# VHH binders against Lactate utilization protein C (lutC), part 4

Target 1, 175 residues: Lactate utilization protein C (lutC), of Deinococcus radiodurans (q9rt57)
Amino acid sequence: PLSRAEILHQFEDRILDYGAAYTHVSAAELPGAIAKALGNARRVIVPAGIPAPWLTVGMDVLRDEPPLSHAELDRADAVLTGCAVAISETGTIILDHRADQGRRALSLIPDFHICVVREDQIVQTVREGVEAVAASVREGRPLTWLSGGSATSDIELVRVEGVHGPRRLQVIVVG

## First folded at step 13 (VHH)

Design y5
Fold by OpenDDE, last read:
Structure y5 (fold): chain B 175 residues (1-175), chain A 119 residues (1-119)
Amino acid sequence: as target 1 above (175 residues)
Amino acid sequence: EVQLVESGGGVVQPGGSLRLSCAASGFTVSAYRLYWYRQAAGIERELIASISSGGKTRYVDSVKGRFTISRDNSENTMYLQMNSLRAEDTGLYYCATLYSGWPDRYDYWGQGTLVTVSS
């Protein structure tokens, strides 16, 4: 097994392998990191469970209550979410769509996904990841596994980007 | 203690082959992206190849198709297979890694191994 430091580094490296962005900050630095990631983006979908301190001054917060239409979701500049667990072995982020993540559509339709991951949510192996969301599975909650930005394989099994899901993924690790 | 030790350098004729090794200790190679650099006499050190923790490889154009970077996790060792060597490949070859000790980051280098391509 890897050390904790190695797990964090492995996770970073896997995220970068997907072409996604990665940053690691303290809790105090998180709003600044979010702002930096947003750049010129302002209209941000924010699930109800996202802590208020994560929100930035320039953010035009879009709530999903009542539920936003797919068109509205598509017009947003970004979506900000937490996560259930992250796996360093594969660079995968798992969503179980609890309050800080929102319904699955929020993570699939906007073209820019900013995902905040607490350091203690990062595990090494896929098995550990599965175990971490076991309760969610038992509850019948849907899972979304994110391994980089939007991509799929064509008929020749060549990876093609931008087919479905956010084309841009920013991972921010906190802690 | 993090340590990288290169080996496998030597003198070879143009068109020949060499296999360099980088033995790592103090860290797990499968958790880190590793790099091969080289420095020719009078020339700035240059990145020539990299292998991610996930096994994705990248090469500079000058070595593409001739050099292959690989890693053996069981041996905690990185390799550079160099084929079709040219005179311009002559130089000191370094193994490197970036170690993350957030918020601090460190780079670690080996002592280098000399590759001389000459007729």
Scores: ipSAE 0.829, ipTM 0.918, lowest interface PAE 0.5, mean pLDDT 93
Fold by ESMFold2, look of step 14:
Structure y5 (fold): chain B 175 residues (1-175), chain A 119 residues (1-119)
Amino acid sequence: as target 1 above (175 residues)
Amino acid sequence: EVQLVESGGGVVQPGGSLRLSCAASGFTVSAYRLYWYRQAAGIERELIASISSGGKTRYVDSVKGRFTISRDNSENTMYLQMNSLRAEDTGLYYCATLYSGWPDRYDYWGQGTLVTVSS
């Protein structure tokens, strides 16, 4: 099996190869990294389970309670989520739509997705990834598989494996 | 122990060719994005080419069309084929594997191989 260093390099390589952005920061640096990824974007959808310390005062935070309309989602500058697990061999991030991710529409409709991945959520293989979300599958939760974002990849993605994503993706690994 | 070792540098006349090798040990090179950098005397290292684990290549404009980066995962080796060499290509050539992270504990560099283009 790959070493920890090899897994992290592989994950980064796959994410970059998809045309998505990648950085790895400490927990203390995370709010700054999110703000940097946003640049001038200010209208950010933030699911209920996102820790408040991740957010900076300059954000125009949009909550999905009550649920945002399609038009409101489409007008947002970005969505900020965590994830359930990431898979280094494929550059895949799996969402199981718990509180830090929100419902599927939040990750599929906005054109820019900032996804925070804890370092300990990165596993090497697809089998390990599926095992990590086994409880979510047993609960009947939808799964969304992100394999990076590009201007045209989202339109051309095949849903057979549940891979859907925004046109633009920023991955921030924390840990 | 992770090591990257460049070889193949030397003296060549303008218009000539050299092939650089970067031999990796202590890790599985196939998992890595790999880079070539160059450093002329008194100047900071500059990126010149990269290759993803899947073989996707990128080049800076100054070498595009003249240099070709490639990899052979079965030999745990990366290559840089340099054609149509110019005096401005003179410098130390480094291979690297870099990680965009905190801490930068997974950045690894070779020691460099010297390329001299002179008449």
Scores: ipSAE 0.500, ipTM 0.802, lowest interface PAE 1.9, mean pLDDT 86

## First folded at step 14 (VHH; from y5 with R58K Y106W)

Design yE
Fold by OpenDDE, look of step 16:
Structure yE (fold): chain B 175 residues (1-175), chain A 119 residues (1-119)
Amino acid sequence: as target 1 above (175 residues)
Amino acid sequence: EVQLVESGGGVVQPGGSLRLSCAASGFTVSAYRLYWYRQAAGIERELIASISSGGKTKYVDSVKGRFTISRDNSENTMYLQMNSLRAEDTGLYYCATLYSGWPDRWDYWGQGTLVTVSS
């Protein structure tokens, strides 16, 4: 097994391989990092249960409470979510769509997804990732597995960029 | 202790092939992006190839189609297959792992292995 430092490094490297953006900050730096990632994005969708400390006064935040229409989600400049677990070996982020992540539509419709990952949510292997969300599975919660921006693979396992989901992914690791 | 040890260099005729190895110790190669550099006499060190932890490879134009970078995780070793060698490929070849991101910095080099392409 990899050391903790190696796991973090591997995760970053995999995220970058997918063409996603990556930054690692302290808890105190997180709001600033989110603001920076947003850039000129104006309308930011957030799950109802997004942690308040993640948000800054300068953000134009629209909460998905009550649930926004798909049209409204499509007009958003970005969506900000947490995650359930991240896997370093594959660079995969798993959502179980709890309160800080929101419903699946939030992870699929906006074209820019900013995903905050806590260090302690990053595991090495796919097996560990599955184990981490075992409770969610037993609860009947849907899972969404993100490996970079929107893309698919043909039968020859050639990655092709797609349009079904966010084309831009910003991963912010905190801790 | 982190260590990189290159091997496989030697003298070869133009059009020939060599396979370089970079044996790593003190860290897991599958967790890091690795690089091959080379340095010709009187010239600055040049990046020629890289392989990410996920296996994504990149090459400079001068070696594309001729060189192949690969990694064997079980042996904790990186390789450089060099085909269709040219005189201009002559130089000291280094393997490296480099990372300048936060919060850690990672920068390790091997001692190099000499490749001489001469008729």
Scores: ipSAE 0.810, ipTM 0.914, lowest interface PAE 0.5, mean pLDDT 92
Fold by ESMFold2, look of step 16:
Parts: structure tokens; sequence; C-alpha cells
Structure yE (fold): chain B 175 residues (1-175), chain A 119 residues (1-119)
């Protein structure tokens, strides 16, 4: 099995391989890294479970309570989420749609997704990833798999530029 | 005890082929991006190819189509297949694994293997 350093590096390489952006920062650096990833984007959807210290001045925070309409989601510049688990061998991030992630629409409709992954959420293998979300499956929670290798060719699942899922993904790993 | 050891260099005529190996010890290559560099006399090392942990390859234009980088994670080794060799390919070839990200930066280099292309 890989060491923790090797797992982190494998995860980065897999993320970069499918064209997502990647950075790794300390907890103290995380708000700055989020702001840097946003650049000029100002309207950011922030699920209720996102810690307030992650946010910086200059963000126009959009809450999903009450739920945002499809049109409001489509006009947002970005969405900020955590995740349930990440898998280094495949570069996969699994969302189980708890409070720091919000409902699936928040991850599917905005064009730009910033996903924060804690180091302790990164496992090496798909088996370990599935085990990490077993409770969420037993609760009947939907799972969303973010991976470059998951595109499927039909109308409801077709990946197109800026439609049916974010065109851009920024992964921020925090230590 | 982290080591990278190149082998497979030698003397070959223009148009010939060589296969370089880079054997790693003290760490597992499967998690790392791996690189080949070369250095001709009197110039700085030049990156020529890289391969990600997922197998995605990149080449500089001068070797594209002639060189193939590959890895065998079960043998903890990467390779450079060099075809259609030219005189300008002469030099010392290094394998490396480099990471400039946070929090721990590293670079590990082999000692190099000499490739001479001469008629």
Amino acid sequence: as target 1 above (175 residues)
Amino acid sequence: EVQLVESGGGVVQPGGSLRLSCAASGFTVSAYRLYWYRQAAGIERELIASISSGGKTKYVDSVKGRFTISRDNSENTMYLQMNSLRAEDTGLYYCATLYSGWPDRWDYWGQGTLVTVSS
C-alpha cells in the first residue's frame, strides 16, 4: 500500500490528468486559496455546512435556503462544497450531499465547482472509497462521482461545455 | 535510501534505437510523475518527456514521435524508448521525480546514463 505522501501525490496526478485544477494548502491558507480560485467570480453558492472561516470579503454568497431556482443556479459564478471521500488511484471525489455539499443540483448546474477535500478524506482504492460512504448508501443518500472517466453518452447524461455538470473543477486539498 | 538508477545508455549510429531504464528504490513510483531529462555538454539539463502517475505522457517537440516514455509500476521502473536517434540526441540522460507543490517539495535525480549517437 502507498504511504500518505504517495496517496496525496497520486490523487493530484489523477486530478490533473482529467483536466481539473489542483492545489494543496494548509488550513490557514484555505480562505486565500478559495479566493484565488474564484478570481473575478463573485456570486458563489455556499451550502449551509461550509465553515464560515472559509469565506472572505468580496464574495456574494448565495444560500440554498430557501432552495435556489434553476435560473438562479445557472447564473451563479461558482459553487463551493466539501466532499465525503476522495480516491487517489482514480482521481475520484464522491459527494454524498450532506450539509457541506448541498443537493445535487448545486454541483450539476453551476459552470464552476470548487471542491475542498480534507487530507483525511483521501483514500487509496475504490474499495476504501465505497466503504467510506457505506453509511450514506444505507441512508438512501444519492451519490455523485466526480471523475473524468465517467462521461456517458445519452441526452440526460451527456457532458457538454457548460451544460449538465460543471465545465470547470478546482480541487483544493487542505491539510 | 531513495535512489533512481538509469541504465541502457550506449553508442549507437544515427537512425538507431536504445531503450533506457530508470529503476527506483526506497519509494514506489506508482504515485509519482516521472521525468526524463537530457544534458549535452555545455548546456543546462533539458526536460524531454514526462509521464503522470495515471500514464499521461508529454514530450518536447524535438523528441515527439521518436521517443516513448512508459512505466512499469510492478517493477518500480520507468523506460524511455528512443527511436530514430540523431546526433543532437547525444548527452547524459537523467530520470527524475520532482514535486514543487505544498507542503513538501522534493526532487530526486539519477546519476545519468550516457547516450552517444555517432557515425
Scores: ipSAE 0.013, ipTM 0.402, lowest interface PAE 8.9, mean pLDDT 83

## First folded at step 16 (VHH; from y5 with T97V)

Design c5
Fold by ESMFold2, look of step 17:
Structure c5 (fold): chain B 175 residues (1-175), chain A 119 residues (1-119)
Amino acid sequence: as target 1 above (175 residues)
Amino acid sequence: EVQLVESGGGVVQPGGSLRLSCAASGFTVSAYRLYWYRQAAGIERELIASISSGGKTRYVDSVKGRFTISRDNSENTMYLQMNSLRAEDTGLYYCAVLYSGWPDRYDYWGQGTLVTVSS
């Protein structure tokens, strides 16, 4: 098995391989890293569960309460989320759509996704990733698997979802 | 101690070929992305190629089609095959392992191997 340092390097390597951006920062550096990733982008969808200290004064925060229309989601410059777990061997990030991620539309429709991954959410193998979200599956929560700079799909038992995912992904690991 | 050692540099005529090696010690390369950089006299080091732990390669435009990066995890070594060499390829070639993460941010570089393309 890989050491923690090797897991972090493998995760970075896989994220870079599929064309996403990657950085690893301290908690104190996180708001600055988010602002840097946004650059000139101003309209950012922020789910209710995102901690307020992550936000900077330059953001035009869009809330999903009341729910944003499809057109409003498409016009946003970015969405900011956390995640449920990440898998280093595949460069996969799993969303289970809790409060820091919001409903699936928030991660599928906007063109730019900034995803914050806590270091302790990174596991090595797909098996470990599936185990980490087993409770979410039993609760009937949808899962979204991010594994490339293109469309993502839900693991839905019966239906195939062909909705386009973000064209840009920034991964920020925070320890 | 992490150490990277380049070899294979030398003098070659334009149009010739060289194969550079980068031998790693103090760690196993298998989980790491590996890089080749070069430095012409008086200029900052420039990235020329990288290879992921899974073997996916990327190149800058100036070397595409002429250079090939590869890795051999069983020998803990990375390679750069340089074909169709030009005078502009003259410089010091470095291999690197780079990690930007906190708190263990680090860059490891070899000492470089000199490539001279002259007739």
Scores: ipSAE 0.025, ipTM 0.496, lowest interface PAE 7.2, mean pLDDT 84
Fold by OpenDDE, look of step 16:
Structure c5 (fold): chain B 175 residues (1-175), chain A 119 residues (1-119)
Amino acid sequence: as target 1 above (175 residues)
Amino acid sequence: EVQLVESGGGVVQPGGSLRLSCAASGFTVSAYRLYWYRQAAGIERELIASISSGGKTRYVDSVKGRFTISRDNSENTMYLQMNSLRAEDTGLYYCAVLYSGWPDRYDYWGQGTLVTVSS
């Protein structure tokens, strides 16, 4: 097994391989990192349970409470979520769509997804990732597995960029 | 302690082939993006190839189609297969790794192995 430092590095490297953006910051730096990632984005969709400390006064925040229409989600510049677990070996982020992540529509419709990942949510292997969300599965919660921006693979496993989800992914690791 | 040890260099005629090895210790190669550099006499060190932890490879144009970078996780070693060698490929070849120790980053280099392409 990899050391903790190696796991973090591997995760970063895999995220970058997908063409996603990656940054690692302290808890105190997180709001600033989110603001920086947003850049020119004006309207940011957030799950109802997104932690308030993640948000800054300068953000134009629209909470998905009550649930926003798909049209409203499509007009958003970005969505900000947490995650359930991340896997370094594959660079995969798993959502189980709890309160800080929101419903699946939030992870699919906005074209820019900013995903905050806590260090302690990053595991090395797919097996560990599955184990980490075992409780969610037993509860009947849907899972969404993100490996970079929107893309698909043909039968020859050739990756093709798609339009069925966010084309831009910013991963922010905190801790 | 992180260590990189290159081997496989030597003298070869133009059109020949060599396979360089870089034995790594002190870290797990599968966790890092690995690099090959080379330095010709009187010239600055040049990045020529890289392989990500996920296996994605990149090459400079001058070696594309001739050189192949690879990694063996079980041996904790990376390789550079060099085919169709040219005189301009002559130089010291170095392997390198960018080591992440959040929030600091470090570069580690081997001592290099000499490749001489001469008729």
Scores: ipSAE 0.802, ipTM 0.912, lowest interface PAE 0.5, mean pLDDT 92

## First folded at step 18 (VHH)

Design e2
Fold by OpenDDE, look of step 19:
Structure e2 (fold): chain B 175 residues (1-175), chain A 118 residues (1-118)
Amino acid sequence: as target 1 above (175 residues)
Amino acid sequence: EVQLVESGGGVVQPGGSLRLSCAASGFTVSAYRLYWYRQAAGIERELIASISSGGKTRYVDSVKGRFTISRDNSENTMYLQMNSLRAEDTGLYYCATLYSGWPRYDYWGQGTLVTVSS
């Protein structure tokens, strides 16, 4: 097994291999990192469970209460979420769509996804990742597995980007 | 302690081949992106190839099609297969792990000399 430090390095490297952005900051730096990631983006979909300290002054917060239409989701500049677990071995982020993540549509329709990952949510192996979300599965919660920005493979297994979900993924590890 | 040790350098004629090795210790190579650099006399060190922890490789144009970077995780060793060597490939070759993540560090080997001459 990898050390904790190695797991973090592996996770970052795999995220970068997918063409996603990666930053690692302290809790105190997190709002600044979110603001930086947003750049000129202002209209941000924020799930109900997102902690208030994560929100930035310049953010035009869009709540999904009542549920936003697909058109509204599509017009948003970004979506800000937490995650359930991250896997360094594959560079995968798993969403179980709890309060800090929102319903699946929030992670699929906006073109820019900012995902905050706590350091302690990062595990090494796929097995550990599956175990981490076992309770969610038993509860009947849907899972979304993110391995980089939006992409798919054709019959020749050639990767094609920008087909399903956000084309831009910013991962911010905090801790 | 993190250590990188290059080997496999030597003198070879143009068109020849060499295989460089970079033996890593003190860290798990499969967790890191690794790099090959080279430095010719009087010229700045240049990055020539990289391999990610996931196995994704990148090359500078001058070595594409001739050099192949690879890694053996079981041996904790990175390789550079150099074919169709040219005089301009002469230089000191370094392996490195350069990481700006958390925590940040840079580690280099001592280098291995490759001389391509007729």
Scores: ipSAE 0.785, ipTM 0.899, lowest interface PAE 0.6, mean pLDDT 92
Fold by ESMFold2, fold request of step 21:
Structure e2 (fold): chain B 175 residues (1-175), chain A 118 residues (1-118)
Amino acid sequence: as target 1 above (175 residues)
Amino acid sequence: EVQLVESGGGVVQPGGSLRLSCAASGFTVSAYRLYWYRQAAGIERELIASISSGGKTRYVDSVKGRFTISRDNSENTMYLQMNSLRAEDTGLYYCATLYSGWPRYDYWGQGTLVTVSS
């Protein structure tokens, strides 16, 4: 199996290959990295489970309670989420839609997705990824797989017919 | 120990060719995006070419059409074929694997000197 260094290099390589942005920061640097990724974007959808310290004063935070309409989701500048697990060999991020990710619409409709991945959530293989979300499957949670798929520039979502996913993805690894 | 070792540099006439090699040990290159950099005297090190783990290549404009980056994962090695060399190509050539600028995960070779003169 790959070392941790090799897994991190592989994950970055796969993310960059399908046209997403990638950075790795310390926990202390994370709020600044999120702000930098946003640039001039201000309207950010933030699920309830996102830690408050990740947020900076410049964000116009949109909560999904009550649920945002499709039009409101489409007009947001970005969505900020965590994830359940990431898979280095495929560049895949799995969402199990816990509180730090929110319902699937939050990751499907906005054009810009900032996804925070803890370093310890990165596994090498698809099998390891499936094992990491086995409890979520037993609970009946939907899964969303963010992957590059084919050799196109679009970020493809599996299990969602007719949806292309966000035009932009920023992956921020923290650890 | 993890290391990258360049070889194949030398003195060559303008219009000539050289093939640089970058041999890796202590890790498997197949998982890595690999880079060639060069450094002319008095100038900061600059990226000139990269190759993804899947073989997708990118070049800066000054070397496009003259240089070809390739990899041989079975030999744990990357190459730079340099054709139609010019005086401006003179410098130290480094291979690297880089990870988001985190030095503990960045690996650099020692460099191999390419001199294009006359």
Scores: ipSAE 0.323, ipTM 0.712, lowest interface PAE 3.0, mean pLDDT 87
Fold by OpenDDE, look of step 18:
Structure e2 (fold): chain B 175 residues (1-175), chain A 118 residues (1-118)
Amino acid sequence: as target 1 above (175 residues)
Amino acid sequence: EVQLVESGGGVVQPGGSLRLSCAASGFTVSAYRLYWYRQAAGIERELIASISSGGKTRYVDSVKGRFTISRDNSENTMYLQMNSLRAEDTGLYYCATLYSGWPRYDYWGQGTLVTVSS
């Protein structure tokens, strides 16, 4: 098994392989990192469970209560979420769509997804990842597995981006 | 302690082949992106190939189609297969990794000399 330092490095490297953006910050630096990731983006969908300190000055917060229409989701500049677990061996982020993540539509329709991952949420193996979300599965919660930004690979092994889901993924590891 | 040890260099005629090895210790190669650099006499060191922890490879144009970077996780070793060698490929070849320490450090081997001459 890999050390924690190696797991973090592997995770970063895999995220970058997918063409996603990656940054690692302390808890105190997280709001600044979110602001930086947003750039000129202002209209941000924020699930109900997102901690208030994560919200940045100038952010036009869009809440999903009542549920936003797909058109409204599409017009948003970004969506900010947490995650359930991340897997370093595959660079995969798993959502179980709890309060800090929101319903699946939030993770699929906006073109820019900022995903905050705690260090303690990162595991090495797919097996460990599955085990981490076992309770969510037993509860009947939907899972979404993200391996980079929206992309598909054809039979010619050519990766095509922007097919379904966010074309831009910013991963922010905190801890 | 992190260590990288290159081997496999030597003298070869144009059109020949060499296989370089980079034996790694002190870290798991499958967790890191690894790099091959080379430095010709009087020229700045240049990146020529990389392999990610996931196995994605990248090459500079001058070596594309001729060089192949690979990794054996079981041996914790990276390789560079060099075919169709040219005089311009002569130089000291280094393997490197960026280790996740805060701050991040680059680790380099001692280099292995490749000489392509008729």
Scores: ipSAE 0.775, ipTM 0.895, lowest interface PAE 0.6, mean pLDDT 92
Fold by ESMFold2, fold request of step 21:
Structure e2 (fold): chain B 175 residues (1-175), chain A 118 residues (1-118)
Amino acid sequence: as target 1 above (175 residues)
Amino acid sequence: EVQLVESGGGVVQPGGSLRLSCAASGFTVSAYRLYWYRQAAGIERELIASISSGGKTRYVDSVKGRFTISRDNSENTMYLQMNSLRAEDTGLYYCATLYSGWPRYDYWGQGTLVTVSS
């Protein structure tokens, strides 16, 4: 099995390989890292479970209460979420759509996704990742798997006209 | 102890070729993205090439088409094949594995000197 240093290196490698951005910061640095990732993006969807200290005064925060329409989601510059678990060997982040992630539409429709991953949420293997979300599966929660595809194969995905998945992903590891 | 050790540097004439090696010990390179940097006198180290754990490569424009980065995970080693060398390629060449700029997880070699002169 890989050491923690090897797991972190592997996770970064996989994220960078499929064209996403990656940084690792301390908890104190996290609000600044989020602001930096946003750049000039201002309209940010922020699910209810995101801690207030993560946010900075320059953000135009959009809440999903009441639920945002498809048009409002399309108009947003970004969405900010946590995650349930990340898998280093595949560069996969699993969302189980708890309060810090919100409903599936929030992560699928906006063009830019900033995803905060705690260091202790990163496991090495798919099996470990599935084990980490077993309770969410038993509760019947939807899962969303964010990845650039398998390290062992290339897979083409069919897109529908007028709807596209996020073009940009920023991963921020904290801890 | 974790180490990266470069070798293969030397003096070569313009237009010549040189192959650099980077041997890792104390860890396995298979999980890592690997980098070559170079440093000319009085200048900060600059990235010149990278290779992902899956073998995908990237190069800066100044070396693209002339340098080839590769890896051999079974030998725990990476390489830089340098062709059509120019005077501006002179410098100290470092291999590295870097993690988001967190020095605790960064590993650097000590460098191997490449001199391109006639």
Scores: ipSAE 0.361, ipTM 0.739, lowest interface PAE 2.8, mean pLDDT 86
Fold by ESMFold2, look of step 19:
Parts: sequence; structure tokens; C-alpha cells
Structure e2 (fold): chain B 175 residues (1-175), chain A 118 residues (1-118)
Amino acid sequence: as target 1 above (175 residues)
Amino acid sequence: EVQLVESGGGVVQPGGSLRLSCAASGFTVSAYRLYWYRQAAGIERELIASISSGGKTRYVDSVKGRFTISRDNSENTMYLQMNSLRAEDTGLYYCATLYSGWPRYDYWGQGTLVTVSS
């Protein structure tokens, strides 16, 4: 098994290899890192479970309560989410669609996804990742598996529903 | 103790070749993205090539087509094959493994000197 330093290096390597952006910041730096990733983008979908301290002035926060229409989601500049777990050996991020992630549409329709990963959510192996979301599976929650810069999941929603997955992913590791 | 040790530097004439090695100890390179940098006198270190853990390579334009980065995970070693050397390639060559955002996870070698002159 890899050390924590090796896991972090492996995770970064996999994310960069898939064409996504990557940075690792402290908790204090996180709001600035989110703002930097957004650049000039202002309209950001923010699920209910995202901590308020992550947000900065100048964000035009869009809430999904009541649920946003497909057209409203498509007009957003970005979506900001947490995640359930990340897997360093594959560069995979698993969403289980709890409150800090919101429903699947929020991660699939906007063109730009900023995903915050706590350092302690990064495990080495697929098996460890599956075990980390076992409770979510027992609850019947959908899972979305992101690998690098493209959405990879057990479901090919882009082809079936005519929705467009995100073209850009920014991973921000915090901790 | 984590170490990166470069070797293979020397004096060559323009048009010549050198092969640099970077031996790692204290960690296993297989999980890491690996980098070659060089530093000419009076200039900041310049990234020249990188290789992902899966073997995907990237080069700056000035060395593309002349240099080849490679890795041998079984030997815990990275290489830089340098062909068609030019005077402008003169400098101290470093291997590194770098991590975005946390300098305590950056590891650098001490460098190996390459001199290209006639």
C-alpha cells in the first residue's frame, strides 16, 4: 500500500493525465481557489450542502430548491460540489448525490464542474472506494463515477437522454 | 530518506548524444509523474519534459523531436535520451517529482551538468 504522499501524487497524476485541472489547498485557501478556478464565471450552481465559507463575493449563486430546469442548468457557468470518495489508482471521483453534490443533473448538464475533494476522502484502490460508498448503495442512491476530465459512470446518460456532460473539470483537494 | 540522483552528464560536441539517468531511492516511482528540468547560467529552471505514471510524455518545443523521456519502474529509474545536442542545451539537468500546492511533497535531485561545446 502507498503512503499518503504517494496516494496524493498518484491521484494528481491520474487527474492530470485525463485532462482535468488539479490543485491542492488548505481549508483557509479554498474559497480563493474556487474563485480562481471560476475566473470570470459568475453564475454557479451551489447545492444546499456546500458550506457557506467556501463561497466568495462576486458569485451569482444558483440554488436547486426549487429544482432548476434543464435550460437553467445549461445557462449556468459552473457547478460546485463535494464528493463521496476519490480513488488514487484510477483518478476516479465518486458522487453519491448527497446534499453537497445534489441530484445527478447538476453534475451532468453544466459545462464546468468544480469538485472539492477532502484529502481524507482519497483512498488508494477501487475496492476501498466501493466500500466507502457501500451505505449509499444500500440506501439506493445513484452513483456517478468521474475519471479525469470526462464523466465515466455505469450509465451513459449523455447518449440516452440527450444531455451534455461537463467539458471541464477542476479538482480542488483540500486539507 | 527520499532521494533522486542524476547521472550521465558530461561534455559533448554539438550534434552529439547523452543519456541521463535519474535513480530514485526511499520511494517507489511507479505512482509518480516525473519531470526533467534544466538550468542555464543566469536563468530560472526550465521544465523540459514530463512523463506520467502511465507513460504519457510531454516536451517543450525547444527539445521536441530531439529528447526522449522514459521510465523504468522495475529499476526505479527515469531517463532522458538527448540527441542532436546544441550549445543552447548546456546547463544543469535536474530530475524531480512535484506536487501541486504542497511543496513538502516536492523532491528534487542535485543535478548533473551537461556541456555542449566544440
Scores: ipSAE 0.397, ipTM 0.758, lowest interface PAE 2.6, mean pLDDT 86
Fold by ESMFold2, fold request of step 21:
Structure e2 (fold): chain B 175 residues (1-175), chain A 118 residues (1-118)
Amino acid sequence: as target 1 above (175 residues)
Amino acid sequence: EVQLVESGGGVVQPGGSLRLSCAASGFTVSAYRLYWYRQAAGIERELIASISSGGKTRYVDSVKGRFTISRDNSENTMYLQMNSLRAEDTGLYYCATLYSGWPRYDYWGQGTLVTVSS
């Protein structure tokens, strides 16, 4: 069993190892970190549950209310989400598609995914991760597992017809 | 409690070799990305090599092909094999574990001196 410091080191190591970007910031720094990750990207899908203070002037915010068409999702520069839980031993982030993540299409279609992970959402083992989403499983919610072992920017393990996973992932740990 | 200790520094002639060790105590290195830095007199520390928990290595251009970073998780130790040493390699060599530049999660050794002299 790893300490909290060891879990954070392990999570960063696994994320970097499969080619995703990683930073850890305070809550006050979070809007700046999101803007920095976006760089020149301007059209950002923002699910309803994302706190307004995370957003900065200059983002062209796309809401999924009413639901965005597949064409609109495909044209977006990025999607911004939270997560349900992250697993340090595998570098895995689990989405259960609650309000801060939105429906599965929002995470699968855009090419660039910025995923905010609270420090307290990081657990060490796959077993702990499954336990953390047990309620979501009992509710029949879809789960998306962001994980890697590839040297490419493609981190999505499963694709549907006409859809690919994000080419790029930025993980921002906040806490 | 948490400690990194470098060893293996010394004086060598140009073209010679040294092997540095970094022994960890108070934690297990297996979860960590590990780094070697060096510091020449009057200059800030510079990264020279890193190794992921899975063994993926990276080097700066000035040492690539001459230095080899490795880890032995069973001995809780990291190594730097330095071959074809040059005068420019003279400096204090540090091992580290670093986390996004947050000092409370960063650990540094005290350094071991490498002198390359003719």
Scores: ipSAE 0.362, ipTM 0.729, lowest interface PAE 2.7, mean pLDDT 87

